# Designs tried in a protein design chat: VH-VL binders against Rhythmically expressed gene 2 protein (Reg-2). Part 32

Target 1, 260 residues: Rhythmically expressed gene 2 protein (Reg-2), of Drosophila melanogaster (Fruit fly) (q94915)
Amino acid sequence: MRSLSRFRLITFDVTNTLLQFRTTPGKQYGEIGALFGARCDNNELAKNFKANWYKMNRDYPNFGRDTNPQMEWQQWWRKLIAGTFAESGAAIPDEKLHNFSNHLIELYKTSICWQPCNGSVELLQQLRKELKPEKCKLGVIANFDPRLPTLLQNTKLDQYLDFAINSYEVQAEKPDPQIFQKAMEKSGLKNLKPEECLHIGDGPTTDYLAAKELGWHSALVHEKSYAYLVKKYGEDIDRDHVFPSLYDFHKKISDGAVVW
Short names: E, the ipSAE of ESMFold2; O, the ipSAE of OpenDDE; V2, 0.75 times the mean of E and O plus 0.25 times the DockQ between their complexes.

## First folded at step 16 (VH-VL; framework fv_bexmarilimab)

Design u1 (from t3 with heavy chain P105K; at its last look DockQ between E and O 0.95; V2 from the best seeds 0.90)
Fold by ESMFold2, look of step 16:
Structure u1 (fold): chain C 260 residues (1-260), chain A 123 residues (1-123), chain B 108 residues (1-108)
Amino acid sequence: as target 1 above (260 residues)
Amino acid sequence: QVTLKESGPTLVKPTQTLTLTCSFSGFSLDEYGVGIGWIRQPPGKALEWLAHIYWDDDKRYSPSLKSRLTISKDTSKNQVVLTMTNMDPVDTATYYCARVQTYTKSGYFLDYWGQGTLVTVSS
Amino acid sequence: EIVLTQSPGTLSLSPGERATLSCTASQSVSSRYLHWYQQKPGKAPKLLIYYARLRQSGVPSRFSGSGSGTDYTLTISSLQPEDFATYYCQQYGSSPFTFGQGTKLEIK
């Protein structure tokens, strides 16, 4: 891993970078809904989950943390779940909503709902083997609620990581510079320069451009072509630092084909 | 290619109702996270936000003008309509529509603007 | 209501010089709600910088944004003839969504 030896800090996003859902929220919500007598079409649930994800982030940003008045993240998810089912044709009765929501919240802490993305475990294993932990810290920077440490433990990724930053607890979201600065501080590394930091994620704005503008190096893991990405997000995306998956990233790093 | 264009009367009399249409192409209000906003600029003065409508029909109005404004969309025609009642000469301005966009779902900005239409209010 | 105060009102500079435009908010604004627009005479505004520091597609690298809280800055590192225009900051976080009064950048 000679191409990475210059970095003292390497950070990752979680969702669609290290971990992904095993099944869609539509299927998972449909299963739990049936147990509570709230039967909805799984495709309607998937559509309305996405709609409510957008609405909740617009109206109650950072899982309610950045809202005035502040909302607890469990209440934030309860509101999202209630709206998703109501818009899908079978509202959850108020007397059942708390228990229903808690079942989903607990389930999404586990490997029942999450699995590693292609190549993520192999890459982390090799990084921990070849990069000395006292010289290079490995971390997570995620726009995520406080379940993040438990999720990393339950999916067994925590063993490869020195720290994990979630946006709810630090009250800062990507692309805001503060969450990246918090990660540098959490690393404990003295005289850490932005040029010695690498951030790897799937978000063109929230991960790649945000880190790059701060003087970090960054790698974008994304299914779309370079031409599509530059057209939508601008010319600050470097064609040599876009990869279809962590598997492809790992292969290119191992071949010495990436220049920073 | 994203384009927006404002249409409607360029001259209205005091007390009349102004109706402006924003016609757009290159995107749809069916897309999650997008919207259309209206902004005006009196001659020689700064920009003033008036109203927005989002893909989910959520609507926001400038509080000082809320009683006079109505915004609506027709997604099938790619149009958004702004109505402003009881026009007064101080409402003379160039009126713009613009696309509301987000890359974070929590932070929004106006990435493409129409050319604007000057509306003059006089007898 | 969050008032955005831009300074200076007019800035007269020559091509090749560095321009620094200030935007001060009456209360704290998260950087993801703070944006900059460029407007030339007789034309519609054009998005320049979003989320305080990220460039819109097609915007040259000589434009940069910085700041947090109440103090935000737009910098043009080496002025080109096409950069002489009026610049507006905007907050899009708290209704009513407001613009600054503008800074006119003139050729000296």
Scores: ipSAE 0.847, ipTM 0.919, lowest interface PAE 0.9, mean pLDDT 92
Fold by OpenDDE, look of step 16:
Structure u1 (fold): chain C 260 residues (1-260), chain A 123 residues (1-123), chain B 108 residues (1-108)
Amino acid sequence: as target 1 above (260 residues)
Amino acid sequence: QVTLKESGPTLVKPTQTLTLTCSFSGFSLDEYGVGIGWIRQPPGKALEWLAHIYWDDDKRYSPSLKSRLTISKDTSKNQVVLTMTNMDPVDTATYYCARVQTYTKSGYFLDYWGQGTLVTVSS
Amino acid sequence: EIVLTQSPGTLSLSPGERATLSCTASQSVSSRYLHWYQQKPGKAPKLLIYYARLRQSGVPSRFSGSGSGTDYTLTISSLQPEDFATYYCQQYGSSPFTFGQGTKLEIK
């Protein structure tokens, strides 16, 4: 992985980059809902979860942090959960909503709901083995709520990482330059330059283009074809820096096939 | 290919109601995060947002014009309709419909526009 | 509402020159909510830059956006004849959607 030796900071997105859901939130919600007497169709829950995810992000960005007045992130999720079930025909009574939502909120802090993406653990292991912490920091930059550190601990990814930035605590979501700047600061590295930084994520705009525009190097982990990505997001996406998975990224890096 | 086209009367009398239709293709208003917005531009002046409607039927209006505006969608027809009541010569403008889009689920912009239709309010 | 003020109102430059357009917000706006549009005479606006810094597909690399907080900038590194148009900044961090008054980039 000689091509990575030039970097002093390597950061990763979390959701669908390092970690993914073991099951869809709809299915997971359905299982837990059943325990609380709220039975719904899993497909309906999945659909309505996605809908409420969009609505909540639209109306209450950054898990409520960017809302005026500010909404607590727990309340943000509670509202999402409530809406998801209500729209699925199983409205949760207000007297139960707090306990129910808290159960889900806590559950998603654990490894029960999450699994590593293909190649994520192996890549982190290899990077940590080859790169000395004093020379290269490994970190996370994620649009995430304050549960991120606990999740990383529970999934044992924290052992490979020097820091983790979540958008809620830094009050900035990707692609805002501020969150990337916070990562640079958190690295503790002196005289760190953008060109010494690599960001790896699954978001064409939030991760790849955002980082690249700041002068960072960027790798996009995405299932879509390069042609699709370029058509949609423009020619600023480099074909050589698009990978279907972290496994593939790791392989190509190891083979010396990636030029930065 | 994404396309939008405005249709409706090009001449309206004062106090009458303007009804404009935005017909679009290349995408569906069932897509998560997508919406249709209306923007107008008086001759030689700046752009002014009027209203937009999201995929989930959530509607947003200009506060200053809210009482005069109504926006609705027909997803099956790929159409969005804007009505504006009590038209006045000051409302003479080119009216555009545009797709409301986001890649972050929070930052919304207008990525595709219709050609616009000039609406003149005159006696 | 958030008022966006663009400056200058008119910018007269020659092809090949660097253009710098300013957009100042009356209050802080996240970059996620700040966008730039280009409008040529008799044509509809087109999205140029979204999220303050990202070029829309098909937009030449000579266009770039920067800024944060209340101050944002659109830069054209080397003006081409087709770049002479009116440029608008736009925000939707707070309702309502608001546009700047525009900067007209004209040929000197």
Scores: ipSAE 0.935, ipTM 0.961, lowest interface PAE 0.5, mean pLDDT 96
ESMFold2 (binder alone), look of step 16: mean pLDDT 92; pTM 0.943
ESMFold2, look of step 17: ipSAE 0.847; ipTM 0.922
ESMFold2 (binder alone), look of step 17: mean pLDDT 92; pTM 0.940
OpenDDE, look of step 17: ipSAE 0.933; ipTM 0.960

Design u2 (from t3 with heavy chain S106T; at its last look DockQ between E and O 0.82; V2 from the best seeds 0.86)
Fold by ESMFold2, look of step 16:
Structure u2 (fold): chain C 260 residues (1-260), chain A 123 residues (1-123), chain B 108 residues (1-108)
Amino acid sequence: as target 1 above (260 residues)
Amino acid sequence: QVTLKESGPTLVKPTQTLTLTCSFSGFSLDEYGVGIGWIRQPPGKALEWLAHIYWDDDKRYSPSLKSRLTISKDTSKNQVVLTMTNMDPVDTATYYCARVQTYTPTGYFLDYWGQGTLVTVSS
Amino acid sequence: EIVLTQSPGTLSLSPGERATLSCTASQSVSSRYLHWYQQKPGKAPKLLIYYARLRQSGVPSRFSGSGSGTDYTLTISSLQPEDFATYYCQQYGSSPFTFGQGTKLEIK
């Protein structure tokens, strides 16, 4: 792992980088909805989950933290869940909404709903083995609600990580520079320089470009080609630092094929 | 290829209603996180945001002009229509439509603009 | 309403020089809501910088953005002849979504 030896801090995104949903929200919501008498088509639930994800992020950014007045993140999720079912043809009865929503919120803290992305555990294991904490800190930077530490513990990824930053708690989101600066502070490393930091994520804008523009090094894990990514997101994406998955990233760094 | 084009009258009399159409191609308003915005620019002056409509039909209007503005979309025709009532000579401007876009998770911007259409309000 | 005040109003420079354009907001604006546009005479505006510091596709690396809170800056590191234009900052976070009054960058 010589190509990583210059880094004193390596950070990861979570969703679609380290962890992914085990099954679609449409299927998971459909199963739980049936238990509460709210039977909806799984395809409609999937479509309306995505629609409400966009609406909630637009109208109540950062899980409600960045609104005035602030919305509690559990209320944020309850609103998303309620809208998803109502738009799919079967609203959750008001008297059941709180308990139904809490059930889904709790379920999404666990490995019942989440699984590691391909190659994520293997990479973290080798990094922790070869890059001890006194040599290099490993962390998470995620646009995420306060469930993040519990999720990392329940999926057993916390054992490989020195810290995790969630956007709700720190009141800052990627791509804003503040959340990356807070990660550098959280690392506890003295005299840490941006060029000694590597950020790995799936978001071309929120992860890759955001970190790169701050002087960090970045790796993008993404299924699309370099040509597609440059056309959409601009020429600041380096072809040598785009990988189809963490599995491929790990293979390339093990072979000494990555240069920073 | 993303393109937008404004169409409508170039001369309007005071008190009349202006109707402008934005015709676009290369994307659909069924795509999550997109929209169409209207911006105007009086000759030699700064840009002024008027209104926009999102993919989910959420609509926002400039508060000072809200009583005069209506925005609507026809997703099947790839068109957005802006109506502005009670036109006044001070409303003389180039009117642009532009695509409202976001990359996840949030934060919207105007990434592609039409060429603009000059609307003159004169008696 | 968030007022964006750009300074200077006009900036006269020669090709090869460095340009620094300021945008000051009357209230704090998150970086992800602050954007920069370039407009040449008779043309529509073009997006240059979104989220305060990220370049739109096709924008040369000599353009960069920085800042947070109330103070934002657009920098052009080595002016090219095609860069002489009017530049607008915009906030898209709080209605009404406002533009600055513009900075006109002229050939000296």
Scores: ipSAE 0.827, ipTM 0.916, lowest interface PAE 1.1, mean pLDDT 92
Fold by OpenDDE, look of step 16:
Structure u2 (fold): chain C 260 residues (1-260), chain A 123 residues (1-123), chain B 108 residues (1-108)
Amino acid sequence: as target 1 above (260 residues)
Amino acid sequence: QVTLKESGPTLVKPTQTLTLTCSFSGFSLDEYGVGIGWIRQPPGKALEWLAHIYWDDDKRYSPSLKSRLTISKDTSKNQVVLTMTNMDPVDTATYYCARVQTYTPTGYFLDYWGQGTLVTVSS
Amino acid sequence: EIVLTQSPGTLSLSPGERATLSCTASQSVSSRYLHWYQQKPGKAPKLLIYYARLRQSGVPSRFSGSGSGTDYTLTISSLQPEDFATYYCQQYGSSPFTFGQGTKLEIK
């Protein structure tokens, strides 16, 4: 992993980078809904979850943090959950909504809902083994609510990480440069330069281009072809820095095949 | 390939209602996060946002023009219609429709535009 | 409403020169809501920069965006003949989603 020796800060996105859902939120919601007497079709729940995700982010960005007046992140999820079920034909009574939504909110803090992405744990293990904390910091930069630290603990990823930044707490979400700046600050590294930083994520805009534009190095973990990505997002995406998985990234790095 | 085209009358009398249609191809309003926006530009002047409609039928209007504007979509026809009532010569402008797009489900922008249609309000 | 003020109103430069265009907001705007458009005479606007800093597909690397809070900048490192146009900044965060008054970049 000699090619990574130049970096003093390496950061990762979380969702679909380090961790992914074990099952779709729709399916998970369906299972829990059944326990509370709200039975819905899992496909409908999945569809409506995605819809409400877009709506909620549009109307109440950063889990409500950027809303005026501010919405609590628990309320943000409660509203999303309520909408998802209501649109799926199983509206949750108001008297039950708080307990039901809290159950889901708590559940998604645990490893029950999450699993490591392909190669994520192995990569982190190897990095931590090879890189001394005083020389290179490993961190997370995620558009996430305050549950992020607990999730990282429950999934045992925190043991490899020096810090974790969630957009809610820092009041900035990717691709805003502020969240990246916060990460640099959180690293505690003196005289850290952007060119000494590497960000790895699955978002072509929120992770890869955002970091690259700031002068960071960037790796994109994405299932789509380079041709697709460059067509959609432009030629600023470097073919050599697109990987189908962290496993592949790790392999390429280990083989000395990645040039920064 | 994404394309948008505005159609409607190019001449409207004062107090009449303007109806414009945006026909588009290369994408669908069933896509999450996608919408259609309307922007106008008086001759030699700056751009002014009027309204837009999202994939989920959520509608946004310029507050100053809200009472005069109505936006609707027909997803099956790939069309969005904008109506503006009580037209005045001051409303003379090139009217554009554009695709509203996002890559973050939070930040939206106008990534593709129609060529625009000049609407003149005159007696 | 958020007022976007662009400066200068007109910028006269020669090909090969560096152009710096300013957009100042009356209140703070997140970078994810700030965009730049290019408009040539008789043509529709074209998205140039989205999220304050990211180039739209097909936009040359000589274009760059920067800024935060109330101050944003569009920079053209080396002007090409085809770059002479009017440039607009826009905020898409708070209704109404306003445009700046534009900066006309003209050939000296």
Scores: ipSAE 0.926, ipTM 0.957, lowest interface PAE 0.5, mean pLDDT 96
ESMFold2 (binder alone), look of step 16: mean pLDDT 93; pTM 0.945

Design u3 (from t3 with light chain V29I; at its last look DockQ between E and O 0.91; V2 from the best seeds 0.90)
Fold by OpenDDE, look of step 16:
Structure u3 (fold): chain C 260 residues (1-260), chain A 123 residues (1-123), chain B 108 residues (1-108)
Amino acid sequence: as target 1 above (260 residues)
Amino acid sequence: QVTLKESGPTLVKPTQTLTLTCSFSGFSLDEYGVGIGWIRQPPGKALEWLAHIYWDDDKRYSPSLKSRLTISKDTSKNQVVLTMTNMDPVDTATYYCARVQTYTPSGYFLDYWGQGTLVTVSS
Amino acid sequence: EIVLTQSPGTLSLSPGERATLSCTASQSISSRYLHWYQQKPGKAPKLLIYYARLRQSGVPSRFSGSGSGTDYTLTISSLQPEDFATYYCQQYGSSPFTFGQGTKLEIK
């Protein structure tokens, strides 16, 4: 992994990079809904979850942090959950909504809802083994609510990480440059330069291009072909820095096949 | 390939209602996060946002023109219609429809535009 | 409403020169809401930069965007003949989603 020795800061996205859902939120919601007497079709829940995710991010960005007046992140999720079930034909009564939504909110802090992405744990283990914390910091930069630290603890990923930045707490979400700057600051590294930083994520714009434009090095973990990605997002995506998984990334790095 | 095209009358009398249709291809308004926006530009002047409609039928209007504007979509026909009532010569402009796009999905922009249609309001 | 003020109104430069265009917002906005468009005479606007810093597919690398808060900049490192046009900044964060008045980049 000699090619990584040049970096003093390596950061990861969380969702669909380090961690992924064990089941779709729709399915998970369906299971919990059933316990609370709200029975819906899982496919409908999945569809409507995605819809409400887009709507909520549109109308109340950064889990409500960027809303005026500010919305609490718990309320943000509560509204999303309420909308998801209502649109699925199982509106949750107001008197039950608080308890129901809180249950889901708490559940998603646990490893029950999350699993490591392919190769994530192994990569982190290897990095931590090879890279001394005083020389290279490992961190997370995620568009996430304040539950991120707890999630990282519950999934035991925190043992490999020096810090974790969530967009809610820093009041900036990717691709805003501020969140990346906050990560540099949080690293505590003196005289850290952008070219000494590597960001790894699954978002072509929010992770890869955002970091690259700031002068960071960037790796894109994505299932789509390079041809698709470059067609959609442009030629600024480097073929050599696109990987189908962190497992593949790790393998390529280990083989000395990645040039930065 | 994404394409958009505006259609409607090019001449409108004062106090009449303007109806413009945006026909598009290469994408669907069933796609999450996608929308259609309308922008106008008086001759030699700057651009002005009028309204847009999202995939979920959420509608946004310019506050100053809200009372005069109505936007609707027909997803099956890949069309969006904008109506503007009580037209005045000051409303003479090139009217554009454009695709509203997002990658976050917190931030939206206009990534593809129609060629525009000049609408003249005159007695 | 958020007013976007572009400067200068007109910029006269020669091919090969560096162009710097400014867009100032009346209040702070997230970079996710700030975009740049290029418009040539008789043509529709074209998206150039989205999210303040990211080039739209097909946009040459000589174009770059920067800025935060209230101050944003579009830079063209080396002007090509085809770059002479009017440039607009836009915010898509708060209704109405306003445009700047534009900067006309003309050939000296």
Scores: ipSAE 0.935, ipTM 0.961, lowest interface PAE 0.5, mean pLDDT 96
Fold by ESMFold2, look of step 16:
Structure u3 (fold): chain C 260 residues (1-260), chain A 123 residues (1-123), chain B 108 residues (1-108)
Amino acid sequence: as target 1 above (260 residues)
Amino acid sequence: QVTLKESGPTLVKPTQTLTLTCSFSGFSLDEYGVGIGWIRQPPGKALEWLAHIYWDDDKRYSPSLKSRLTISKDTSKNQVVLTMTNMDPVDTATYYCARVQTYTPSGYFLDYWGQGTLVTVSS
Amino acid sequence: EIVLTQSPGTLSLSPGERATLSCTASQSISSRYLHWYQQKPGKAPKLLIYYARLRQSGVPSRFSGSGSGTDYTLTISSLQPEDFATYYCQQYGSSPFTFGQGTKLEIK
């Protein structure tokens, strides 16, 4: 992995980069809902989950951390879950809401709900083998609630990582520069320069452009073509740093085909 | 291609109600995280945000003008309507509609603007 | 209410020069709420920079944004004739959503 030798810090996003859902939230919520007497159509649940995710992020950003008064992240998820089911035709009774939401919250910190993205484990395994930890730190930067460390443990990705930053605990989220600065600090590396940092994620704006504009190098893992991405997000996306998956990224860096 | 256009009266008398329509194309208010905002600019002066409406019908109004403003949408017609009551000569301005957009649902901006319509309030 | 104060009010420069425009917020804001717009005389505003530092599609690379907290900057590295316009910063995080008073960039 000679094309990565210039980097002293490599960071990853989690959702749709290292880990993905095993099934859609609509299907997963539907299955758990049926077990607890809140029957809803899975397509309605999927639609209303996405709607409530947008509403909650707009009204209570960063899982409630950046709200005044602050909302605890569990309450944030309870509100999202309650709204999703109510809008889908089966409101959860208040006396059941805590237990129901807690079951979903606990389930979503495990490999029951999450699986590795294509190529993520193989890449991390080889990086840990070939890059000396004292010379190159591997980390996570995620817009995520405090379940992140437990999720990484339960999916066995923690063994390959030196640290993980979740936006809730540091009170900063991507694309804001502060969360990237926190990652540089957390690495513990002395005299770390932005150009010695690589960020890998699936968000064209939140991951790729955000890191690139700070002077980091970045790689975008995304199923859409370069042409689509440039048309939507602009010409600052580098054709040679867009990959369909971490599997493809890993293949390209192993072949020496990536230039920074 | 995204386009927005304001329409409505260009002259109103003091105390009358102004109704402006934003007609847009190239996107839908069915899209998550999308909205329409209204901004005005008095001649030679700075921009002032008035109101916006989101895809989920959530509405926000400038606090100083809230009692005079009403915003609504018709998603099937790709239109948003702003109503402003009790017009006064100080409300003379160019009125713009603009698309509210986000690339992460916690940060919003106005990425495309209409050409604007000058509304003059005169006795 | 968050007040955005832009400086200078007017900036007179020649083509080819570097322009630096400041926007100071009355209280700290997350950079993802701060945006820059360009407005030419008789025309609608145009989004230039969003999230303080990211260029809108189609915006030339000579435009860049930076800053965090209370202090934000728009830089034009080598002025072109079409860049002489008025520039507004805007915060879209806390109601009322506010604009700065503008910086007019004019030819010297």
Scores: ipSAE 0.853, ipTM 0.922, lowest interface PAE 0.9, mean pLDDT 92
ESMFold2 (binder alone), look of step 16: mean pLDDT 93; pTM 0.949

